# Ledger of designs, part 5: VHH binders against Rab GTPase-activating protein tbc-8 (tbc-8)

Target 1, 248 residues: Rab GTPase-activating protein tbc-8 (tbc-8), of Caenorhabditis elegans (i2haa0r597to844)
Amino acid sequence: INTKEVRRMAWPYLLGLFEWNESPESRLEQFTSQYWQDIEEWRVLEAEVRRRDEEAFRAARARKAASPVREESCDVFEDPNEPTCSQHYDRENLITLFRANLHRIDKDVERCDRNLMFFSNKDNLESLRRVMYTYVRRNLEEGYTQGMCDLLAPLLVTFEDEALTLECFSLLMLRQRGKFPQRPGMSKCLLNLRSLIQVVDPQIYALISDIDYAQALSFAFRWFLLDFKRELSYECTYKVWEVIWAAQ

## First folded at step 1 (VHH)

Design u5 (framework vhh_7uia_1)
Fold by ESMFold2-Fast, scan of step 1:
Structure u5 (fold): chain B 248 residues (1-248), chain A 122 residues (1-122)
Amino acid sequence: as target 1 above (248 residues)
Amino acid sequence: QLQLVETGGGLVKPGGSLRLSCVVSGFTFSEYSMAWVRQAPGKELEWVSSISSSGSYTYYEDSVKGRFTISTDNAKNTLYLQMSSLKPEDTAVYYCARVRSSGWYEEGMDVWGQGTQVTVSS
């Protein structure tokens, strides 16, 4: 797989999104339909997040304008006929978790690969934001971790298709967390990773060769998935990913 | 060695059209994304449009969408910019540029042409 166009076609199969004997057209339409449906759902949640952000901003500005007043913990009992935390528990928890994730994502998106011409286009940054928002909405318990945009960005640039990028990214995240279904040939994947590390980075290979191989390969797998932006060029990262994916 | 040669600039009236051409030599044209960048008098460089190495994917600055079309002819090692509905605001020196790649991604431009002047006035 040596060209960006071939990667665009091959990666969904290598990641296990499609079977090699499967026609992808109908499933791509289903992914696209579901993706935009999910966006309409979380836009409602986002509107509430932004409303709360605006209220928090206004409250902070009011504090700056008013005399500094330190308040002790407030335990004011609300009206018994007005629902308290119990009545709004699930929705409040959902909005709170989603809000925290959006704040982390927004912070990272604006800084993610801004030196790439692809992301100098604000429409492409918004694509990155939408895909990541959709991912965290589907995976709120796991949430957003700093650096996830570094894994998402290469997929988005390669596919240039938000729905396909999301599905492939979701599989990559399952793999990174060790939660994807075990397939025959998993040991071959680890051996191929060892061989690739030897070719790509002989110094890291030398370090790994003196450690229990199962622990060393587990460490290397995490390292390649999480730290590619800092340690490897994108071309090297693609080669590593393709060998790992093809070996499974 | 590495050379990008632009042609096609000139004086045109508002609403007119021009086609810019950029002939590339010294590297494998089909392996690189290419871009058009312009600089208006007294302003900074502004990215206008880019095209993937295959010619299949194109990107445009918002102000030129629907008016400009970028294309390539790999057999002729030539990049084109078809400009229509030209406005006075499009007056600039237009540069052909090779998009720098880190791996398979575009990271700005590293090889530039000499530029061709486009003037849109009555």
Scores: ipSAE 0.000, ipTM 0.159, lowest interface PAE 14.7, mean pLDDT 70

Design u6 (framework vhh_7uia_1)
Fold by ESMFold2-Fast, scan of step 1:
Structure u6 (fold): chain B 248 residues (1-248), chain A 125 residues (1-125)
Amino acid sequence: as target 1 above (248 residues)
Amino acid sequence: QLQLVETGGGLVKPGGSLRLSCVVSGFTFSSYGMAWVRQAPGKELEWVSSISYSGSDTYYEDSVKGRFTISTDNAKNTLYLQMSSLKPEDTAVYYCAKGSDYVWGSYEPTEFDYWGQGTQVTVSS
């Protein structure tokens, strides 16, 4: 019996965020505090990204005039005559990488499931953007990959809590990238998933037949969660996810 | 589905005015730089005007500066181009364009990832 309220209660445990004998209140408070603290930090980076985007507009127009215009200079920006701060180089790399990820996320958010009533509300799309920005800031080396918003959206719809959504999404992404603990019975679950894929798509099955179980699960996760989700209703997606999560 | 739909074109005499509108759907209007690009008879696509995603900065081709005004209405997801003191050389098909993810602030036509269907503006005596 998987109703929305049952899913809201069960999913954090199925994903391994909480132990079944744990009272989650203290940890939820910690997650919420950390989440909004992280947002304060990346909003400063976002402001600089947006400032540089505006500067790019001015530079494009000024290109033929050979007079690039720069308004609101940052004190941390490079000084060729007096380089003094080693943290400046790290900050420039951080801003450049964060900017690229923000651009990818913004594009994907606008394509995210607008057919669902929940995402017809702009505030909920902004919640989706905030959670994904925070995730990417915490995982900047791996960054944003197109389609990640499709994984995040069902979690946000279910939880309606940004901090909890982020923590559960982080665990889901860790599993998708093959960084999950070995569990008794995992081999049987992977064989069952491979058999299902063989019936549904023999060509995909051929591609995964000769790889180890961690890679096989990564392919299965991509097929079911990133590629196959677009062909399933949210209820079917929820059921498929619950089978995969329970196998761990 | 991303769509840009232009309206407001027509036939006008030199010195007249027109307001072009571009209704945007399928993406957050305020997250992208927007542009107007035109193609005059026998010429390549030419950038006319751009507006930043924030709406704070506007840019114009020298030949239209002071005569054209680009603006947005985020509540209506609509981009506008107010044209005044129109000249025969302004005769063109006008296209609404959305900026590319990786080329913020670019005014080059090849650096936009979505285009509208265009609206014809004819300035003739």
Scores: ipSAE 0.000, ipTM 0.217, lowest interface PAE 16.1, mean pLDDT 69

Design u7 (framework vhh_7uia_1)
Fold by ESMFold2-Fast, scan of step 1:
Parts: structure tokens; C-alpha cells; sequence
Structure u7 (fold): chain B 248 residues (1-248), chain A 126 residues (1-126)
């Protein structure tokens, strides 16, 4: 009924998560179930990360006081002949990578609430953290890059649904890593959109200018699609939609 | 038709204060987020501060926090930026701009100057 509700309904189709003739109810249930199952899995890993953070903090303080060697239980090797030795090595690598990503995410999450009114509510900020943690757990090889929360945040504000936000964000990240086809007459529309984004959201603009121009502006257009539809000429809007859909 | 008129700029010494005003016509002021942005010579546009239509929520760029205060007078359709403890680095042309909200309002920004005022020059020099 309102503009935000229209965006919420339209964006998953525009991003290619659903087909235009599809009723999405059963897939939404599947996304939600998988999302909370993934959270249960990484909460166990997070608990270990926080335990290691606490040990590292205590060890650093003790080292300043008297300087005995730091001993972290997770760095102690198990019996080399047990089947758990290989699994312990794999678990250690997983926890190390996940820990590094959580530290980067945590540093960025606190910056997000300065520019987005939705995140004045700490529960919503925690939702942002959960979605990004889940994303990096699924994409540990790629990992977290500073600024990714600024791309995720507008989707969460629009959807107010963590599982749906994650699925749409995952599709956008796939598109950003690929190359988008360039269509005739596109460059003037993209330059106008770039100027608008710089004014409306300087943080998103800063991130956009650091990656491939066409990919960055495709994401920005998706972000502003419904808000700026009436401002753009129909021809210009149509060309951008075609490029975005083709890049899917 | 939307029109924004900025005033209040001028020459001021470091540590001084200025108050910028932006009179908005052609829209219901309280329905929209408003912002101040600035551009120093040879630099890109920099966002300075934003305020909600109700005036209840404000955001600032880190370099101006505690020194600048954004406010509105909805009865006069006027946006203000109170600047204190000014530094040479604050020297720029200051523009007021209307921002779209996440819950609609669309965008009236078609390029840098169509839905912006003419700008007002602030120079901080000894």
C-alpha cells in the first residue's frame, strides 16, 4: 500500500530471486528455515571465537604484568593418531577465518547506525550483524570487505526480513563480482545516477567508486529503483532495467 | 515548483561562528529529510549533516560533530546550520538539498544544481 511495501514486494523479482509469475510463499518459508538453521550452526563457532578473544585479552594483560607465555587451548594439538587430528586442524582453520571476519564486521556495524535511522534501534543493528555473519559463513573464501554492511543495510531497511535480505544480498554480490553487459545510451543515464547517489548516500557512493563502474551503478540503480522511477525518463529507466535483468 | 535559497555565508576567522539558512518553497517541508552538503575548491561534494522532517533525528559527519548543529523551523520552511569553532578546513560552498526518505517521497534531485540552492560560500581564514 505504501511505497516501502511496494519496494518490498517488487525488489525480489527485479533482483531475480523470484520469477514474475511465481507465488513465493513456500520458498520464503524455506529461506527462513535455512537461515535460522545456519545461525544455530555459526553461534557455536561464535562462542568459540569470543572465548578465544577473552583468552587473548587476558593473556595480553598477564604478559604486561609478568610476561609468562600465552597458552590458548585451541592452539594445543591433540593426539596425532586420532581421527580428530585432521578434523581439529580443519576446525582450527575455520574458526581462525571466521574470527577474522567477525572482527571486521563488528568494526563496521557500529559505523552503520550513524547514517541510517532504522539502526537507532539496537535490535535492528543486531539483525544487520546476524545477516552479515551468515553471509560470510556461507562465503568464507571471499570473506568480509570493509563497506559491505553499507550495501546490506538498505536491503534490510526495505525488507525487514533477515532471511529474504540475505538471499537478495547474495544475488547482488554475485552480480557485483561478474561483468555486466553495456547497452547503447547507457553511459549518460549511469552518470546521472552516479551524481544522484553521491548526494543521497555518500557512504554507498564511496564504496561504489572503488569497484567496477557498471557493476557498482547496477547495484545503486536497484537500491533507488522504486524511489527514482518517476524522476528518470521512461526510456532511461527501461534501458537500466534491461541491463540489470540481462546481468542476472 | 521546488526552490531552495541559501544565505548566511561569509568570511570568518578560525574559531568563529556562522549560521546558514535555507528557505524552501514548493513542497511540504516537514514531509522530507533535508541535508547540508559542501564542496571545497577542487574537491568532490561532501555530506555534512541531515535532519528528519520532524526535526527529531539528526546525523553529522564525524569531522563536524560537536561543532555544527542542524535544525529546522517548519513554520518558516527553513533549514539551518549553526557552525561553531570553524577551521580553515571548513572553507567550502555549502548547499542545502532535499533527500528522499526510505518510506517514499521520491527524488527531486536530477543533477547537482536543479534541486539544490545556489550555494553559499564560507571562507575560514586568518
Amino acid sequence: as target 1 above (248 residues)
Amino acid sequence: QLQLVETGGGLVKPGGSLRLSCVVSGLTFSDYWMAWVRQAPGKELEWVSSISGSGGETYYEDSVKGRFTISTDNAKNTLYLQMSSLKPEDTAVYYCARLPTYEGSGSYLTDYFDYWGQGTQVTVSS
Scores: ipSAE 0.000, ipTM 0.107, lowest interface PAE 19.4, mean pLDDT 66

Design u8 (framework vhh_7uia_1)
Fold by ESMFold2-Fast, scan of step 1:
Structure u8 (fold): chain B 248 residues (1-248), chain A 125 residues (1-125)
Amino acid sequence: as target 1 above (248 residues)
Amino acid sequence: QLQLVETGGGLVKPGGSLRLSCVVSGFTFSTYDMAWVRQAPGKELEWVSSITGSGGSTYYEDSVKGRFTISTDNAKNTLYLQMSSLKPEDTAVYYCAKDTLESLLRYFESGMDVWGQGTQVTVSS
């Protein structure tokens, strides 16, 4: 799998979204319809988040202007002694949790790979934001972790289809969390990554090979997940992922 | 916080059996997939087996299928590896680990010992 067009066709199968003998047309329509329905739903939540953000900002500015002493009371927005009350996401808890995730996503999207021409286009950054917002809304318990946009971005560049990108990203995240039912195990994935680093950059491998293996794998993994895109092109990232997905 | 203590290794003759144990603390055991990984002297880490936290599914490296059995005792927060028909090539230090990419990345970042100290298995001809 060398070209973008080949990757667009192969990746959904490699990730397990489609079976190799399956025609995807009706499922793609279903994914697209569901995706835009989900967006309409969370837009209502986002509007409330933005309203609360504006209110909080105005309140903070008013306190700063009116009070000569700095107030440390932020409890109007937070309760440090929150009871373990909500067993479900009631609307207030849902909005609070969604708000926190949107703030983390917005910060990461702003820092997303500006060197790549694709993301110089504001519309493509908004696509990235929409896909990640939708993912988080579907997976609020897991939430957003810094660096997730770096995993999502290559998929969006390849597919240029928000709904398909979301479905493939969701499967990738399941694999990363060890929830993919036919995967043999994360340890095998790490061993494959170590072997790939040896092939891709023998000098880096040689440098770290004599230190503790756990430390070497930790460094390699951190480099791959959080810094890989910064150090290497998207093409190298794609090849690493294809090897890992095929092995799983 | 995360602590893994592997025991049960030792010297055994070919064809013998051993049961390895991994006592886990610092997280809710039953909610995580767990794995056994081994490393022979001078060789790379090799994945041996995995078990899902509550799904009851098990997975094995081809070379150990039919010889090794992975299991858990959630009440004791303990992971087991029952090893039978042992071969000289099974000689290695055996480690237990959480079998999740996200979990492993976070614990390595925190400097936590994800794989514990290991337990030595030696199969002598």
Scores: ipSAE 0.000, ipTM 0.132, lowest interface PAE 15.0, mean pLDDT 68

Design u9 (framework vhh_7uia_1)
Fold by ESMFold2-Fast, scan of step 1:
Structure u9 (fold): chain B 248 residues (1-248), chain A 123 residues (1-123)
Amino acid sequence: as target 1 above (248 residues)
Amino acid sequence: QLQLVETGGGLVKPGGSLRLSCVVSGFTFSRYAMAWVRQAPGKELEWVSSISGSGGRTYYEDSVKGRFTISTDNAKNTLYLQMSSLKPEDTAVYYCAAGLSYQTSYKPEFDYWGQGTQVTVSS
């Protein structure tokens, strides 16, 4: 009768993290171990980023204090350009890219569901930050995009387990990019999704009626997960997600 | 707010046992990695053991593996270190530490530290 408990147990299977005939015990232990190992690694990177930021600010302040010019400008914009990405980075490029992502995440986290009691607790906000930091470290080529915290937040609220949240979020991001495995019931999935779109947004349904099914599905996932989440309460969001996940 | 308070240190004979406790306040410790770090007289800080925030995974320095056990009690917001088969080389100030990582690089780096509790192993 506890709906949250049911969701906590069912969602990893609905998202495809576990097969229905699989016992998850050893994999859950491995996810947790790997998660905290990843945090150990990026915490060292973060410490170096913060150390360099402090040195830069101190140097800028010392230079400004020695000058009579009050309007001396400091580096206001810092936006590293990386034209191509690689799984292997030299240390300087890695730190530069990671810093840029951390800055974007920090700004977005402060705006994420502040009205929800769960995230009024600073410890839970730090959990959200840790999971997202770990995600971008694993997916540095893609990096952080505004709105990702809106997808992550409901998972963290439901699971209250950072490692499990990260694994499920990674699968959601694959679906959002239109990279989902072939499975039985694809036609039914698309029909159910189109019917739901017709009910909640008849105008957008008219636009996608003649579009290729795969293209329509990719568009619908981005619409539901990123653009629509903020229009719904968490309970409504959960129900919409469960219908989409079950139908896929 | 946000403080770590260690207790349970003292004088113990070689082969004896002690239990260190660290009461955490101002945050939920399950959201942070928790660790025990020690400093022997005239030596560098040495990481002893860590426990993950969410999964309860434990990690130990080789010299204490099998002798020390790290654990948490969520209801009491308390971190423990059960020490057995104590040796004179275990004599040190033991610190409770918390951070976003349970162990970083070759030097223990954590965001929050307690005041430390003295453990002395001697006859």
Scores: ipSAE 0.000, ipTM 0.134, lowest interface PAE 16.1, mean pLDDT 70

Design x1 (framework vhh_7zox_3)
Fold by ESMFold2-Fast, scan of step 1:
Structure x1 (fold): chain B 248 residues (1-248), chain A 122 residues (1-122)
Amino acid sequence: as target 1 above (248 residues)
Amino acid sequence: DVQLVESGGGLVQPGGSLRLSCVASGFTFSDYAMGWVRQAPGKGLEWVSDIYSGGSTGYADSVKGRFAISRDNAKNTLYLQMNRLKPEDTAVYYCAKDLYPGEFWSGSLDYAGQGTQVTVSS
């Protein structure tokens, strides 16, 4: 029994996707089926996005040559974190919002952990892209924020299962936004985590010490996950994440 | 060499105003989306606002209606007009460049500047 297999089995429980007394087989099948159905749906939207990208590129080249006067675009409809439309968008607004998110994702994927052997394989980068596209399509109101691929990547490396990765990542994002229910004993675990951070990164510890402990839970999880990923190797990141996840 | 130089920060009382400036050099400023991000003491980076090469703008909910981003392509300068400042706006403000040029994209940031401190306190 190797460490990766143990992590693959334990992480869904630590993240709260499954209860400790639950056998997950039927839900795993449901996740896989839904995931590939969602991909079929957004493939059609992606084709239109790529067509518009070609048009925009040609228009940009033409503008450089001729310097034409253009009407100012509506930025509110282009900001995935500030949509003015209902979640049930018309097709035009949906394509505009999805396009903006895909552009952000594509650029972050290029920056994602290229030093790792796993992501030297372009098929694995495409898996990362598909999972993030599907997440964003399900969560257009929130959209894509730079750095989300850095949180997704270790999950994909561990699971090597796109549907399971998406479900676990969705729960991780709920925790980052403070929408995940608190569990008994978490305050003690967070104090232990603070002690660990003080040893591993005194500068980060100094920063979090300035925050009201009770007010800062959502922020603390965002800080801990992003900082550990930035400062630590994948093995150290995995261990720190397991401590954080066990605390909830 | 890409350079971004921020200025205009300082100490201001609640309800006051400040105008931040960022002078860019080393790239074709007019081709890139630009933005402002901030970091308050003990907090992570927060996106504040961005502006596409064509002038379309976006704002974080926390600053919408109070802050205005603008650019002067002839001067290679990005601006952030901050009105009705609150103590919670206290942060180091960073000017940032988009990684790729284009009018239809923003959000991923490259080449943050040195930053300028904004303190809102009496």
Scores: ipSAE 0.000, ipTM 0.102, lowest interface PAE 14.8, mean pLDDT 69

Design x10 (framework vhh_7zox_3)
Fold by ESMFold2-Fast, scan of step 1:
Structure x10 (fold): chain B 248 residues (1-248), chain A 125 residues (1-125)
Amino acid sequence: as target 1 above (248 residues)
Amino acid sequence: DVQLVESGGGLVQPGGSLRLSCVASGFTFSDYEMGWVRQAPGKGLEWVSDIYSGGSTGYADSVKGRFAISRDNAKNTLYLQMNRLKPEDTAVYYCARVDSELYYFGSGSDYFDYAGQGTQVTVSS
């Protein structure tokens, strides 16, 4: 059995998706079924997004042909001082937010780790896109942030299974937000990370030292997964992630 | 930085054909709506055709059915196939880029933020 196969089997347990005494087969089937159901749902939304993109494009061309003056299409004005905190969406708001996220994701997918042979295959780039679309559809209030594809890509390379990748990625994102249940030994992991950061980046260390340990954990995961990943090979990233995951 | 380099212009007789090419560099070509605009002697800029990143195309009424716009994202190249050319098509043809941020967050895909140096097309007997 090779190292990649060992990681593929171990990582869901390290991330807390499965208990160590669980048979995962039934839950894997459920994850796969739910994943493809979610895709069917957002494909309808994506079709509407693409239709609106084409409509906007055609409207712009019509204005160029008939008149160079831009036409106002804003029917109602809302005070933008503070964004709405409500998480309830009607269909129009849902499509608008999903559209914005799809545009951000599409820009980042093509540039994500293209030097790997895995992503020279266009089908694998489409897998990456589908997983991220599904994640943001489930988490529209958080949305897509630049660099999230860099976190997702190593998981997809390891698992080669979209549904499993999504579930594990969702747990990583929960931990990044500090909502994953903390296990004994977490404080030692934070101290070890702080010591490493102090040596590697004294400015980031100064920032971390002013935050309580729960906030520092969230920040450390974000810094480690987003910024540190870009400076490490995939193999080094895997090893460091495994140390952090095992400590939780 | 951003560069757009047009080629393929020349002298052609009425009813003839030309294919224009535009090689883009300095930006992620696939993220942008691209188009062709032309300027006839002594006249202002006229929109000719454009193509959205998703492949949707548009044409000015004066060229519809005669011109075909296309793109090759792997080669960062925009094309304009011009058939059944008329003397009225005589102009300098410019490759142009639409600001994707304006499309995303602003006025839509109607702002051209860069254009090339142009290529001369002359339709004459």
Scores: ipSAE 0.011, ipTM 0.368, lowest interface PAE 9.0, mean pLDDT 71

Design x2 (framework vhh_7zox_3)
Fold by ESMFold2-Fast, scan of step 1:
Structure x2 (fold): chain B 248 residues (1-248), chain A 121 residues (1-121)
Amino acid sequence: as target 1 above (248 residues)
Amino acid sequence: DVQLVESGGGLVQPGGSLRLSCVASGFTFSSYYMGWVRQAPGKGLEWVSDITSGGSTGYADSVKGRFAISRDNAKNTLYLQMNRLKPEDTAVYYCARGEDYGDYFEAFDIAGQGTQVTVSS
């Protein structure tokens, strides 16, 4: 058994996707089924986004964008039982938000770890794009933030399974935004993390040594996942993540 | 009146080169984010390259290492140098204006008429 296979088996448990006594097979089938069903749904939305992109580009070419007019909205005195205005607003808002997120994702995917052999394969980039689109569709209020593909990419490389990657990524995002639960051994795990940072980058270690580790927890978590990933190999990133996940 | 006029397209053999030009008028060219997008027959719009007002460039992976975007602010002109052209590069190429740091299509609010590039099989 090699390290990559161990990570494929262990990570879902470390992230809290599966409990020790669960039967993961039926849940994996459910995740896969839901994932592809969600893709069917957002493909319809994507088609409308691309249609609007074509229209916007055509309008710009025809110089209509020189004097854009605000979209007409329902007036405040319209019949409260008239469903057209409510349905129109919800539809337009959904398409507008989804469109903005797709544009951000498309731009970031083209910049995401292209020096890795895995992502030199166009099919793997399309997998990354599908997983990210599906995540955004499920979490439209939060949306896409630059750098999220950098967090998703190592999971996809490890799992090579889109649905499982999405579920694990969703939990990782919750951990990033949520509060870290207190548990026995937390202080020791943080000290081990500091030791790993010292070995990898003495300059980063010098910065951390001047900060109380309780305050450093929020900064270190954000910086290691978003900023310091660029300073670490995938193997070092995996080890740091495993220490953080085990500490929770 | 804002205007973008593309030129430089044509028929070229695989492995050949073309330089596209886009002349801008009616706005302060040097202050704007500019880019190139293309549309192949039967396909959707594809972002090709962009350049900020400060000169920072970005490229789609399909053209990285082969295409080079540049600007001449004194001439209000945007360029796309296309090298080692492939049949897959056959498309209508459009010059577009946008805001700095905008999203893909939302960043581009004005586009030109396009110039046809055909790479011979």
Scores: ipSAE 0.011, ipTM 0.444, lowest interface PAE 8.9, mean pLDDT 71

Design x3 (framework vhh_7zox_3)
Fold by ESMFold2-Fast, scan of step 1:
Structure x3 (fold): chain B 248 residues (1-248), chain A 122 residues (1-122)
Amino acid sequence: as target 1 above (248 residues)
Amino acid sequence: DVQLVESGGGLVQPGGSLRLSCVASGFTVSSNYMGWVRQAPGKGLEWVSDISSGGYTGYADSVKGRFAISRDNAKNTLYLQMNRLKPEDTAVYYCAREGLEWYGSDTYFDLAGQGTQVTVSS
C-alpha cells in the first residue's frame, strides 16, 4: 500500500466525515449524486455570469471607442460577503454574489501549483474549479477567500474524486471557522505546531508568541491559506495537517 | 511564467497589409479577454481591438473595417490582421491580457508583451 492510498483511506475519518466503525459506500454514492446535481444547478447560474461578463466587456469597449479616458466602474457589484446572516437571495443578488466569487476563484486557479505535474493537466484544473464553484455555491455566506484553492488542491491530488474532495474540504473549512468542538489534546497539537513554526520560520514565531492559542491557530491557518502552503512541499503539508486533524 | 510575445511588425507601404501575432505562455488565450493597444511616437496608449473569451470582438473607430482580431486555440496565439494601413497607424503594437475588476465590469490590462513596431511609410 503506497502512502497516497493510505491517505485516501484515512483522511475522511481523520477529518470526521466518517465514523471509524462506518462503511462509507452508501454515503459516497450520495455525495457523488448530490455533487453532480449541484453542478447542474450552478451551470445555469454560470451561463448567466458569463453572459453578464460579455455584456460588461461590450459596454466597456463602447465607452473606450467613444472616449479612451477611463472613468470609474459603471457596472458595480455588491460585496459578496456583505450579507452574512441570510442564505436566501433573490435571483439577481444570487447571480451578482456568485459572479464575484467565480471571478476570485478563476484568478486563484490560474495561480495554483502550475509546477505540479497533476495541475499541468487542464482537466485537473477544471476539476479544481468545479469543486471550488460548488463549495462557494453551497456556502455563499462565507464565499471564496483568497488562498482557499491552495488548501483544496492537495485534497484533490490525494482523492482524485471531486465529490469526496468537496466533502472533506467543507469539513476542513468548518474546523477553521471554529464550528468543531475543541478536542482533548488540542493544546498539545498547537504547541507542536508552534515548535514547527519556530524551526521553519522564526520571524513568524515571534509574532505569535504573545497571543493566545486561539489567535495562534487562526494565524497558522492563514499561513496555510495565504502563503505558508506555497513554501512547503505537499508532503510537508500532509504531515502538518495529519497532526492537526488527529487532535480532533 | 506567464508571458506574451508579439511578432509580425515591420515596414509597409500605405494601403498595404500586415498580420501581427502574439504567442501566450502560462495561460490560455481562448479563456481570457485579449486585446491590442498601440503607442504612436510621442503619444499615449490607444486601445485598438479586443476579443472576449466568448469571441465577441471590439474595435476602435479609427481601425474599424480595416483590422480584424482573431485567435488560434491550438497555437495559443492571438492575431491582428491589419489592412489598408495608413501612416497614422505607425506605432508600437502591444498584445495584452485584460481582466475584469473583481467588484466591477471595467476592463484593464494585467499583462502585456514588449511590443512590435509597425511603420507605414512609402
Scores: ipSAE 0.045, ipTM 0.545, lowest interface PAE 6.4, mean pLDDT 73

Design x4 (framework vhh_7zox_3)
Fold by ESMFold2-Fast, scan of step 1:
Structure x4 (fold): chain B 248 residues (1-248), chain A 122 residues (1-122)
Amino acid sequence: as target 1 above (248 residues)
Amino acid sequence: DVQLVESGGGLVQPGGSLRLSCVASGFTFSEYGMGWVRQAPGKGLEWVSDIYSGGETGYADSVKGRFAISRDNAKNTLYLQMNRLKPEDTAVYYCATYDSFLGEPTYYMDVAGQGTQVTVSS
């Protein structure tokens, strides 16, 4: 898989979004309809977030009472420890969690791949923001972690389709969270990944060489694709992803 | 007893320049991230720029290449050099402390100053 057009066609199958014998048209229409419906829903939440940002700013500015030395200078968010779906959040808790995520995403989007020609277009940055907002709205328990936009960006560049990008990104994130599988062919794929890392960065390879394969892959994936994304070409990232996805 | 005092705003023609200053007191300035946030009349808050305690800087796309943030830790002062100003830059500019660990705009709100008005018109 060496060209953008081939990758655009192959990646949904490699990620497991489509079966090899199915026609994707109906599911693509379903993804697109659901995606824009989700955006309509969270735009209402976003409006409330922005209103609260304005109120919080004005309240902070108006406060004049001196306090004893404070150990905490900002709001403390309650993080639910129990598994919950977004449907079970009350509106207040939902808005509080969504607000925190939007703030993290906005900051990361502004710093994401700014030197790449694709993202010099503001419309493409807004596409990145919309996909990420939609992802975190669907996955509030996990939320946004700094650097997730670095994983999303190559998918958006490849697909240039927000709904398809979201579905593929969601599958990629599930693979990131899961335990390393013990599947046939996995050892070969891990060796290929290690060889690629050795060629790209011999010093990093030396650091991970004595770690168990499962831990080495997790460490290498986070370091290589998340922390080194800005220093690596998209082509290198694509090749690493294709090796990992083919093994799954 | 944290204090932030902004200055340097004013009326300027399109293409002009302004330098904003923010004098901080009541906390160990060098250990905190600092930033500039603006609000145009009837609009929401917009992050403009930040500078982490370690000196790393960030800029909103709308101002990148035109604005420069800097700090003088010996003087507890934050600066924003604004060049090639546009009518769209018209807003009240606020100085605030920033929790660089989490990088969230919400943390700018803990200690927002009085603000300084910038108006870009002919």
Scores: ipSAE 0.000, ipTM 0.220, lowest interface PAE 17.3, mean pLDDT 70

